# Designs tried in a protein design chat: VH-VL binders against Prolyl 4-hydroxylase subunit alpha (phyA). Part 26

Target 1, 225 residues: Prolyl 4-hydroxylase subunit alpha (phyA), of Dictyostelium discoideum (Social amoeba) (q86kr9)
Amino acid sequence: KIFNKESLNQLEKKGYLIIDNFLNDLNKINLIYDESYNQFKENKLIEAGMNKGTDKWKDKSIRGDYIQWIHRDSNSRIQDKDLSSTIRNINYLLDKLDLIKNEFDNVIPNFNSIKTQTQLAVYLNGGRYIKHRDSFYSSESLTISRRITMIYYVNKDWKKGDGGELRLYTNNPNNTNQKELKQTEEFIDIEPIADRLLIFLSPFLEHEVLQCNFEPRIAITTWIY
Short names: E, the ipSAE of ESMFold2; O, the ipSAE of OpenDDE; V2, 0.75 times the mean of E and O plus 0.25 times the DockQ between their complexes.

## First folded at step 14 (VH-VL; framework fv_cixutumumab)

Design j3 (from f3 with heavy chain S31T G50A; at its last look DockQ between E and O 0.32; V2 from the best seeds 0.00; counts 0 for: pae E 13.7 > 2)
Fold by OpenDDE, look of step 14:
Structure j3 (fold): chain C 225 residues (1-225), chain A 125 residues (1-125), chain B 108 residues (1-108)
Amino acid sequence: as target 1 above (225 residues)
Amino acid sequence: EVQLVQSGAEVKKPGSSVKVSCKASGGTFSTYAISWVRQAPGQGLEWMGAIIPIFGTANYAQKFQGRVTITADKSTSTAYMELSSLRSEDTAVYYCARGYLEYYDYGDSYYMDVWGKGTTVTVSS
Amino acid sequence: SSELTQDPAVSVALGQTVRITCQGDSLRSYYATWYQQKPGQAPILVIYGENNRPSGIPDRFSGSSSGNTASLTITGAQAEDEADYYCNSRDSSGNHVVFGGGTKLTVL
């Protein structure tokens, strides 16, 4: 079983979970890599930005990834009718991640997941992403959005020194009060190796992508809402 | 199918308070924002505030700050909007709606996809 | 808080295309949401996230954005499209929701 109660316990205690050999299928991993990179080469990804409109902020020193939303909802903005065909193996991955989502629904009382969003992200040499949180639980929020972050890596040839690690700042996952969250200096660096799945609590753990010394750095992130 | 069922019409005197209920059925309640929107006769939509039931925290439009209280009972999947110090100008149809925040490439979008049928509140002497 | 502005009324001939525009500073940061409202009914979500259509909304409805503006376009207006249309978004702070004044669409 990919995700079980023991995994959940670890997630609850530490706020994160690392699963290696998630798919444990070299062929699938290679195909996911190829599909991901092909989307990039075909200019299906756009430079990530913080603002929309005429004042787009694109500073690679802050956020240097290219992104593509992978929508599986029939109501999505997807204009490419052939996207499902071109990313068949990515969709296979997403199906597996949906099983994890379902497991959350089964083992966590009243979890009641709403939906998922998936983003393909590619970093080039020199790319990074500064420290941030994927979600905020506060009175300023209009809704609970991202609760779980799942990052799948497909970097087959990654070696130590190549950079691009995810620095995850550990925090108390039981602290649900956004206002009481304290900055921690404790962190772990997670190597973006192939077939690694990182799961962490979106509202509680800050993280950053360290500077990449290789390219492309490919990751597929799925958020559970 | 998710539905929001609101309480019935109210007739109130100026200076009094009204509390409108909104019960959710057929789906998740705690993770969405329940927004309250009112519409005076012949006027546009006006956002009043919203609550996230799981947090129990609400935010309000500045116009209604201090006069409106939005609460939620997770056990009954019911949200409430109480408006005090009622005035004739508060005569309106009050809607509850399920709100959702969705992220996109360069921003996010808040949308209300499920609406109650509205509660008419009439304030008259 | 920031405001959203709309033209109070527009007209379109049956089968023709009409664009309803919403303007506001918050639209530089957030996508607009569009609602359709007919007399005596609750609003109906028609477009969100710039150009997403909920289930049941015809494909003749589309959304777009540019700068501090967002637009709802009806390509091939039908008689049943006659209604009030409201744009909506988070305000500049992101902590509140704001509506435009609404646009009454008449189908001729």
Scores: ipSAE 0.159, ipTM 0.727, lowest interface PAE 2.6, mean pLDDT 87
Fold by ESMFold2, look of step 14:
Structure j3 (fold): chain C 225 residues (1-225), chain A 125 residues (1-125), chain B 108 residues (1-108)
Amino acid sequence: as target 1 above (225 residues)
Amino acid sequence: EVQLVQSGAEVKKPGSSVKVSCKASGGTFSTYAISWVRQAPGQGLEWMGAIIPIFGTANYAQKFQGRVTITADKSTSTAYMELSSLRSEDTAVYYCARGYLEYYDYGDSYYMDVWGKGTTVTVSS
Amino acid sequence: SSELTQDPAVSVALGQTVRITCQGDSLRSYYATWYQQKPGQAPILVIYGENNRPSGIPDRFSGSSSGNTASLTITGAQAEDEADYYCNSRDSSGNHVVFGGGTKLTVL
């Protein structure tokens, strides 16, 4: 459904895939937006990095979003009963993302997904996230590494100039040559428009969230391990 | 409840090797890290290495590189640790533990939530 | 030498609050994990991911961190809390796991 010869080839060659109109259901998109923003407005999100000691301003220079981790049981049900009633439509989205996880398992030999991890993130006006990678270990390391990043955007009124684009750095680290001929990093700016699903290979693509000139900027990220 | 069952105590001579087994039951095996941790009498815990069975390769603490071999058999849900060229200071209790890495806001956390009861290895002439 | 440093011993009066500390440069980048070990027994996990408590661990156990220091706090210490406590984290390279030297907690 999501993968065919062309989309698999792009993911393999470019390391990312953009799917617009993923849910293709305006009512569902609006419900997911409302659920996401209500989690923030009801003080159910924490400032990213807020709970590592008391030195909070350094973490804001790295990332300025508010986040919530969403945990599901083996039956794809949200483990927190109170949370479950408030994010039913987000859970519907996660069920659709599980179909993509299953496609990875079915189409890519020995992919063998281990688990998923989901984060709701809300940025306020002025928020950003500096350049980073979602995974820094190989599959032969001690760690169970994030291999696939999937980001669903729900910003239904986003327009050019609002900021908050995801800058995805497309240069291969092994392929960069900066001596005289190549002076700049290659990147694309991905607009966080509603119903857009961005999929990329977590170990290979650095990215950042450019400063937001609007709020809320809402993204729901699922990592596949 | 998930359980790690280790092989029995062993007495070994210097220069020999020992292979300790760790069988998982009641839970997922191949997707967790299986760590080996030892503790000499009266001493602290020392991480030796780990394997994630689905990937089939192991990561070793630098101190043990070249002397330890960690393997896993997915079909029997069993991990193994083999330590060669044994010395008297290798006398210890050897634990296996099921480990997990979680990513947070910034940084990450590695933890071992299930431990075997330990295997006593005594190296004595 | 351990990359993670703990005081070798600490005491607390029954019912009082105690903090056990763990210090190391890698804790700027990685959260500490805490284990309890009683004599002759395997360690058990008490705190991970800064302040997450596995099922069965009393809520008197909590974790925190700032800079290069992580802390395990026990409020309302009970006699059964008397044990060795180990912090554990990634090394400074991020590729391996290291333990602190352990702290013997005595409940008076």
Scores: ipSAE 0.000, ipTM 0.460, lowest interface PAE 13.7, mean pLDDT 81
ESMFold2 (binder alone), look of step 14: mean pLDDT 89; pTM 0.926

Design j4 (from f3 with heavy chain S31L, light chain R28S; at its last look DockQ between E and O 0.03; V2 from the best seeds 0.00; counts 0 for: pae E 10.2 > 2, placed apart)
Fold by ESMFold2, look of step 14:
Structure j4 (fold): chain C 225 residues (1-225), chain A 125 residues (1-125), chain B 108 residues (1-108)
Amino acid sequence: as target 1 above (225 residues)
Amino acid sequence: EVQLVQSGAEVKKPGSSVKVSCKASGGTFSLYAISWVRQAPGQGLEWMGGIIPIFGTANYAQKFQGRVTITADKSTSTAYMELSSLRSEDTAVYYCARGYLEYYDYGDSYYMDVWGKGTTVTVSS
Amino acid sequence: SSELTQDPAVSVALGQTVRITCQGDSLSSYYATWYQQKPGQAPILVIYGENNRPSGIPDRFSGSSSGNTASLTITGAQAEDEADYYCNSRDSSGNHVVFGGGTKLTVL
């Protein structure tokens, strides 16, 4: 169990939590890293970016990662048998993240999660992702939106100076004033070190991936709706 | 320590509505449930509903669905309960309380550890 | 059923042990929580979870549960324990909160 009164208070006050040594299993971490990078090396990832007709190469000015969507059914199974055999340790991680989803449902009585969505992302040297937000919460919208972002990092050899930090623009999660959110200058840089799990409130925290001076930068993101 | 300060007593006519406020001071507000519990004279406690302010979604007891509206203003740390179409049987003390849900290995526990002093609402012609 | 049932009244002699019970189908899945209420006052939390007492609650108060029944036990009852006691839990859906009807404890 990762939530108590103190960590819930931090999530409310700061909008994010950082959990280091999440799996605390060096063999699993290494296997997840290898599976993730092998998906890229075997050309199973696609270039991420904003598509505007035929302007795909311009998308790297917005984001420069390669991505794979990992789809699991309601029983937490990957139905694509070829994929399932190549990412079994990533699937183990996703089972652990499902336990956190269940903690949200149990600890926050009115949370009632609907589904999850998972993306594997790999950045190469020079890759970046400009400032963005994963969703906006609006009392005027009934559309299902991402509410929680969970990012798991596996970059075992990362050292200060390598770049690729996640710049998290921090603000009071109780502040729903859209203009104040746009104007914030407060941030922290989160080092994408192995076995770190970052959890934040999707509607409230803008973030970017600073330029990588190393490769691969690997992150596995699960959104809770 | 968290304190919950409720608005003052109200006298209302049948068919009208009442809106009771509950202001939290100290501690966290947005991630905890704020529950509303009423007690008619000489009667027991009755849960009406609650809200988790950061997500804005209220949950209502079936008996009150359609007549009660629970909201929260995160900027002022204040929850509100509005009960419409008032009847004499709605005469009661209305409490707000801060709630927790905790998971244990063999189940869970919902409890309210901080209570307001109550707001008396009298429905009289 | 989502209903929680309590006896409306029980009595105990000063210094003796009393049990206040709460019955409901949802108690096989969810713990009961216990509140004490004295006249003219808001309820106070006395027991939650398996047998957790908040700060300031005397150790003569304890809780237990088995199957569809939860119990609040007061060992060595004191005059100040005279009050109404309510059990509280989630309904079978888990989406709502329900109170028992309350038990008036008289200390003789």
Scores: ipSAE 0.006, ipTM 0.469, lowest interface PAE 10.2, mean pLDDT 81
Fold by OpenDDE, look of step 14:
Formats: C-alpha cells, sequence, structure tokens
Structure j4 (fold): chain C 225 residues (1-225), chain A 125 residues (1-125), chain B 108 residues (1-108)
C-alpha cells in the first residue's frame, strides 16, 4: 500500500504528498526517460495549447511545454496502437499510477474515481509555466473534474540550479469555499528529480513550473477524475 | 452506480416559486457539477445553470439570471433549483444532471453523463 | 451567449448512414457533446469529446468536428436510433452551457 495513515494525513493537511523512489527501478526510469524523449524527438509532442481552431496558445513565456496526451481509455477518441508499443515502459508507470487511483477508491469512502488522463510534457531551456490550477477553476467555471494530480519526474541528471522546479502554493485543502480560495504567498519548491512522484489536490493548490535552465525537462502528469 | 433522484411533480400558480431537489446516490457528491436543464412540452433542451457542490458556487444562463437559485447541501448530497416568479411558460420537465469537464488535445469538453428522471412543473391559474 | 444550430429533422433508411451536424462559434473552441432523447425519457449521453462513446453506446455512433461544426454520424442506422438528438457545448465564454435546437431523426 502506498498510503498509510501518515501519508493520508499529509495529503489531507497539506494538500500534497511527495513520494521519492516511486518505482525504485533504475532500468525502468531510464527506459521511461528514453521513451519520453524519443516521443519528443520524433515530433509526437505539440506545443501546449488548449484552443481548437485558429486560436492557439503559443506564448512560451506563459506556457512553454510540449505535450502529448496518452490515451488508455477504450472509449477514447484516439486509439493509437503504435503508441502503446513505443511507450511500453511509460505504460508500466501508468499501471502503477492506476494502483494509486484504486487505492484512493479503497481508502476514501465514496471516492469513486471515473477515469484518468495522462499527459507527457517536455520543457526546453527557458521554458516555464505560470501559476495556475489544473482544474482551471474560475468563478464562472462549470465544473472541476480533475480531483487529483499526479506528476512523475524522469530528470536523471537534474541538479540544483538547473531550474524547472514545481512551485506549489500551499493552502488549506479543506477550504472549499471559493471566496476563501485566495492567492497565498506560502509555497514549496519541488525539485523535478528522477523517480519522484508528486500528488496533490487539483482544485486547491496553485502551482507553476519555474524557468528551466536545462533541457529536456520531462514530466508525466496523470489526473484522476 | 451513481443515480440522481429528483423530487416529485409540482403544480404551481403564476407568480409563485418552485424548488426542485436532486439527490445524488451511489457516489461522491464531490467536485463534479450539477446542472439543471429544462424542457418545455414539445420543445428542446434548455440549460438553466449549474453548481459545483464542494464550492457552493453556481452559474446561470442569462435568461434565468435573477430568477433562478441553485444551491447544494453537501451533507445530504442534494442539489436544489428554485425558480421564482413562475409563469405559464415555465411549465416544463426539469432535469438535474451530473456534469464533467474533460480536457483533450485541442480543447475541452463538457458533458452530462448521469441524468435524473426529471421533475414536471406545471404552472397554471 | 453563443448559439448552436441544428437541422430540425433528418431521415435515414434502415441500415444506411446519416450525419447530424451542429454549428456554432463555440465549437471552434470546445468539443461538442451529443445526447439522444426518446419520447418520455431523459436524455442519454452518446458522444462527448468529439468522438468518445460512453459505455453501452453502440460503435455505430461516432463524432467528428471541423471548424465551427460538429457532427454525429450513425453508420448503419437501426430502428431504435429513431430519436431526437441534441448537440451541446460550452458557450464562447466557456462559462455557460448551450444546446442546439435538436434534430429529429426518422428511420425509414
Amino acid sequence: as target 1 above (225 residues)
Amino acid sequence: EVQLVQSGAEVKKPGSSVKVSCKASGGTFSLYAISWVRQAPGQGLEWMGGIIPIFGTANYAQKFQGRVTITADKSTSTAYMELSSLRSEDTAVYYCARGYLEYYDYGDSYYMDVWGKGTTVTVSS
Amino acid sequence: SSELTQDPAVSVALGQTVRITCQGDSLSSYYATWYQQKPGQAPILVIYGENNRPSGIPDRFSGSSSGNTASLTITGAQAEDEADYYCNSRDSSGNHVVFGGGTKLTVL
């Protein structure tokens, strides 16, 4: 079991949990890195954007990542059999993350997860992502479907000064009142070191990716709905 | 299996108010939205508004702004839609539905996957 | 707010293919969702996220999009497919939900 009383308490009180040596398999980590980077080199990733049509988000000063959605749902609009074969080790990771999802379903009464979405993201030198919430919540937002964010890092040679840390703004995760969800100056910088898994409550914690001074910065994010 | 159970049929006079309830069962009354959609006899679907129960914040279609109030009680996993100043034109079946927002490569999608059976509201003199 | 438009009625012969189209400015930004509704019943989700099918929806239902349009296609229409079909999406602002006027599909 990944979650114990202490980890659940951490998640409840702080809104986030850091797990180091998640896979604890250097070979798998290297293979995940290679697969991720190969997807990028083969131009399988696209510049991050949320708009459909002619309006594309291309301001790298705001969001500088390249992304690829990894679809595992049988009902997904995109079924890429070739992708599954080329990212076997990423899929291994995702299988492990699914266990975490299942554990949430078991330890949290009526959690009843619906599905997951996974995104491979690569940053280049100078890349960053401004402060945001994964649920893209606003006062006019209709829904918050993303409940849990899980970020797995595969940056093997990362060292202090390389940048690309995830700055996580901490607040009270039990504060579910929209009016009370204020910007906080309290934060923790999370180093994107290899085999680190960050889990946090998607609707509550703002975060940003600090400017990268190295490349590629690789992360695999899975959201639980 | 998640189900939305709505309150029973209502008959109201013009000028009065109606409050319809929608109770979620079989799942978490969590971060998904509850939307309210009505359908007049022989007419199409019309979105009225929605609420995110965990935050208690609602948004409304412009047409109903100021006349509709959507609330949620997390303790009972129940959402409410109150429509005031009722008119004959408000005669309709009112549905609650569970809404999700998902993100894809080139955009996002809002969908309602679970629907209540509807509540008939009749406004007549 | 933005509007979605649909043809009020279409017909298809049994076993043939029919496409129902929805048009609106918001569809250039957001994917359409499609609902099936039969008389006296609540709507049923049939397609979301352009071409995702919920469990229980036959694979003869598919979705597509182009520009400011979205389409629901039924390949090999069955008698039970006779129903009203509604497209749905967020409006241009993203803050509201809008429905098309609905399309009545008759299976001949």
Scores: ipSAE 0.366, ipTM 0.775, lowest interface PAE 1.7, mean pLDDT 87
ESMFold2 (binder alone), look of step 14: mean pLDDT 89; pTM 0.927

Design j5 (from f3 with heavy chain Y104W; at its last look DockQ between E and O 0.09; V2 from the best seeds 0.00; counts 0 for: pae E 11.3 > 2, unsure alone 74.4 < 75, placed apart)
Fold by OpenDDE, look of step 14:
Structure j5 (fold): chain C 225 residues (1-225), chain A 125 residues (1-125), chain B 108 residues (1-108)
Amino acid sequence: as target 1 above (225 residues)
Amino acid sequence: EVQLVQSGAEVKKPGSSVKVSCKASGGTFSSYAISWVRQAPGQGLEWMGGIIPIFGTANYAQKFQGRVTITADKSTSTAYMELSSLRSEDTAVYYCARGYLEYWDYGDSYYMDVWGKGTTVTVSS
Amino acid sequence: SSELTQDPAVSVALGQTVRITCQGDSLRSYYATWYQQKPGQAPILVIYGENNRPSGIPDRFSGSSSGNTASLTITGAQAEDEADYYCNSRDSSGNHVVFGGGTKLTVL
């Protein structure tokens, strides 16, 4: 079991959980870092944006990450056909994250997860991501969306002052009505240190990536649907 | 393999109601959206509405609002579509389909990957 | 609600490339989904999330988008590709699903 009773209570009450030394394997961490950075160096990542329309918003002051989707299911983008061979250790991580998903299915009644979606994200110096939510939960939704966000960090040499912290705005996770969500001024800054896994409720907690004063800032995000 | 099995063909009189069932097998039911799509003879696909069984909430196309009721029974993994006040124009093949909502680079995408074989509903005097 | 529009019919020679385009305001916000439908059959998902291809769909099918348009491209059309193709998306509100009118593809 990955979660103990205390961890589950934390997630339920505060809407987030931080797990340090998640893999607890320095070699794996280094390899994940190398694979991630290599994907970036090989121009496999694209600049992220906020708008699909003709006026694509790629302002780094708004969202400065480069992203790559990691597909593990039978439904994948054509361009990702040979990706698995170059990211073996990332896939190892994702296997571990799948165990977390399975555990949620076991411990949360009627959770019944559908699948996961994974994104590799790299920030450069000066990069940030403004306050946002990963999901909008509504009774009017066409289908279940992102319910859990899991962010794994591989920043081995991160030091205080380097920036790139995730500012997580705490909220009441029991408020399932999006229309009733209130803006909160309470937040915690989460350092993107290596082998840290952050888990939080996607529909309820706003977050931002503070400006990076180092590069590359590497994170692997997996959403549970 | 996930399959959606629909109820058989229906012949109805104008003004009556029809209730079509869609049973899911081979996978999870409650967390997926079940959409209903109809197709009149020689016409295109028309989305009617959908339901998320775990929530029990349904969305309807404006055209059918007030005349269609979509429900789901989690215990039997079955979704239902009831259409009332039937008209000749309601003659169509009615499909149920499993839906997904996913987020991508610059937006989200809704898609239906598993479809029932369709239920023919004929409305005639 | 927003609408999606398609050309009602297009033709392509065997082995050639054809593009079917869908247009609508909602496509500025949401990705189009494409379905193939042959006579007497249920629709089949062929492209979603702009350019995701489900298992079993040939790689000659691809998707793209620009502005308020989305396109399905068949590179090297085969005889079996003759079918109706429908684009699909959420409407502008995001609360409903809409279909294009469909495009009948004839392979010559």
Scores: ipSAE 0.491, ipTM 0.819, lowest interface PAE 1.5, mean pLDDT 89
Fold by ESMFold2, look of step 14:
Formats: structure tokens, sequence, C-alpha cells
Structure j5 (fold): chain C 225 residues (1-225), chain A 125 residues (1-125), chain B 108 residues (1-108)
């Protein structure tokens, strides 16, 4: 559904695809927003980069979001029954993202998706995430590497100037196009507006979350392996 | 079981180019990264770049940008690394390796679990 | 700084415990991976992630990390463990893959 000749070509050539009005259902968008923020307000999220007993994952200069992992089994069901009851509309979104996973399997030869992994992220005012990649290389192993990043935004009141854009670096450094070696660093700032779905190739597109001047900034990310 | 078979040793003159092949057997070629790592005599390992064949995109270390071209041919399950404008300092063993990025919870790791045996490239006049 | 720094050499008595370290700012964000290389051979993967061993790697090999430092520990060192050991991770920007300079382990 999301892949036609033009969109597939853009994903292959530019490495990303933006789909606006993805659910096209304001009631669902509002419910997903409310469920997401309620998870934070009910203390169900943890500070990102936190792991009890180590400093490796505690560096707010690197990222400042609060996160929750949403685990679904091979039949796309949330096993945590308390969580399942509080995020029914997020789960509806994840079912729609599974359809995109199936399109990858059907359209890209030998894609053979293995699993998905989903994270709810909430940024408060002042939060940011420095430039990074979600993965570097895919693998043949059935369980190992993120290949596709899908980010769904639900920030219904976002306006220009609020910050929190995802800066996606597009200049293809270290690629085979030698003429591009002399270009300045290029990027596009992706506004985290409600009902926007961003899809990009996890190994290749660096990105960052610019500092938020609003709260909450809510994003739901699903990685395809 | 995946194996990576590299092309044979090369002797080249300064200013020329070399193209090393890396043929994968076993597993799905298009779904995993192929990295290129070199090692000069008596020196450490140096990552040159890599490619993910299903996406057709290559990534290069800054040091080699402009001199290295990494490609893949999905029909033959073969990756290639071409290094141009050779100089004597490019004398090294060139390895290909299958690359993995594992991300789970609060971290990621990149690792190369299968390595080719290496291709010796000697640059001399 | 994106460089990964290793001591050039360490020694261990047969049967004793040795720790090989790798330092770099990027290790606060990215796991270190460890490779063993014997003369004339390709590297082999010994540790990835925090402390994962591939199939065939003895359980005397373990990994750990704290802050900007990752460590490879070999308990009960054997003569066959004599090799060069490289740490590997992403650089501080996350843009590239980088290796440490390598540590030559001598088993006495």
Amino acid sequence: as target 1 above (225 residues)
Amino acid sequence: EVQLVQSGAEVKKPGSSVKVSCKASGGTFSSYAISWVRQAPGQGLEWMGGIIPIFGTANYAQKFQGRVTITADKSTSTAYMELSSLRSEDTAVYYCARGYLEYWDYGDSYYMDVWGKGTTVTVSS
Amino acid sequence: SSELTQDPAVSVALGQTVRITCQGDSLRSYYATWYQQKPGQAPILVIYGENNRPSGIPDRFSGSSSGNTASLTITGAQAEDEADYYCNSRDSSGNHVVFGGGTKLTVL
C-alpha cells in the first residue's frame, strides 16, 4: 500500500520516505497521543540511556528522552496484559505498521523480515538526541540487525518554532558518488507533526532530535529486522 | 553456514587500481553487510567501508573516500572493493567480513562474525 | 575523540587472569566488540555486546564495560590464547567503524 514505483524508487535513492496522514483518523491520533502521554504520566517510562549499575547508558548529553519498550509476540500480541489494556490504540498503530513490514517482504526481493522492535519515546522541554545512526549494517542472521526505521509522530499541537524536529542527514557521506565528496553537509528537518510516518534505512541515515521547546514530544518507533 | 571466498593475491604498480572480490556461499547475500578491512604489514586492522546489497548503498571510512568503490552483485553473491591511485602504503592484506549490527534495549553492537582469508595486495614499482 | 586506545602489550602467567582494556568516548554509547588474531590468520570474533560469546569461544573469555572503557577478561589463560586482541566499535559521531590499535597478549 505504501510502495508504488515512485515511493519505492525514492526509498532506494534517497533512503527515506515521508507519509503524511498515515492513519487519517483524528480520533485514533488523539487516543494514541493520550495513551502515550499517560504512560509517561503514570511513571511507566524510564529515562533513556539508563541501566541500573552502569554509566554506559546514562548520558543526557547524548539523549534526553523517556522510553518504554513495547513487546509483541510472533502473532503481534502484547503479552503484558496490564500494558495491553492501556495502549490499545498504540497497538492498533502497530498492527498498521505490521502491514508495512509485510509490504517490505512482498516487494523487496529476499527482504525476509525477522521481527520488529517497538519503542515509545517522550521528550520533555529541553530534551534532545545527538546525531547517531540506528544501525550500521544488516546481517544474514535471522535475529540480529535493524534494517528499517519507522517513526510515527503524534504531536497534534506542534507548530513551527517548537523545536524537536528530526534532523535527517541526506548528503550520503562515504558513498560511491565521488562528485558528492565536495558537497557541504546536507540535511532536512522533519517536523514531528501528528499522523506523520517517517521511514528510513536504518544503517545509512544519520539523524538527531533537535532540542524541544515544548512538551511532550511523542514518537513511536518500530524497527524492522 | 556462511563462507567468504576472496580473490587471489595481486601485485600492482603505483598509480594503478586493484579490485578484490568476495564471494559469499550459504545464507542470503542481499540481507547482510559486507565490510572491507585492511591490515598493512606489522600494523593493526583498519576499516575501509561496507555495503548492504539489498539497499545498494555503500559507506566509506573518511580516509578512503574518493579512492574506494565498494559494490555488490546480488546475482553472483559477490562483493567487490576497488582501490584506486595505489601507492606503496596500500600494500596490505585486504579482508572482507560479514557485518552485523545488533540493537536490543539500551545499546547496540556491531560485529563481523565471518571473515574471508584475506587478499594480499602488493604495490611496488 | 573517536579513537579507541589499547595498551600495545600485556602479559599473563599461564593459568592466571588477564584484562585487556579499550578506551574511547564512543564506548559510552556503543558496545565494544573484541577480535582475536593469530599470526598469519584472519581475525575471529570472541566477544560482542556486553558479554556475548559466539559459538565455539571458551567461557574463560568475558567482556565488561564501564564509562568510556571496555575490557576483555581471560581467566585461566592458556598458551593458545597468545594472540593480538582488537577492540572495535563506532566512532564518537556514530558515522564510522573504528578499531583500537591492538594488544599483544603474551602467555608466560
Scores: ipSAE 0.005, ipTM 0.499, lowest interface PAE 11.3, mean pLDDT 80
ESMFold2 (binder alone), look of step 14: mean pLDDT 88; pTM 0.919

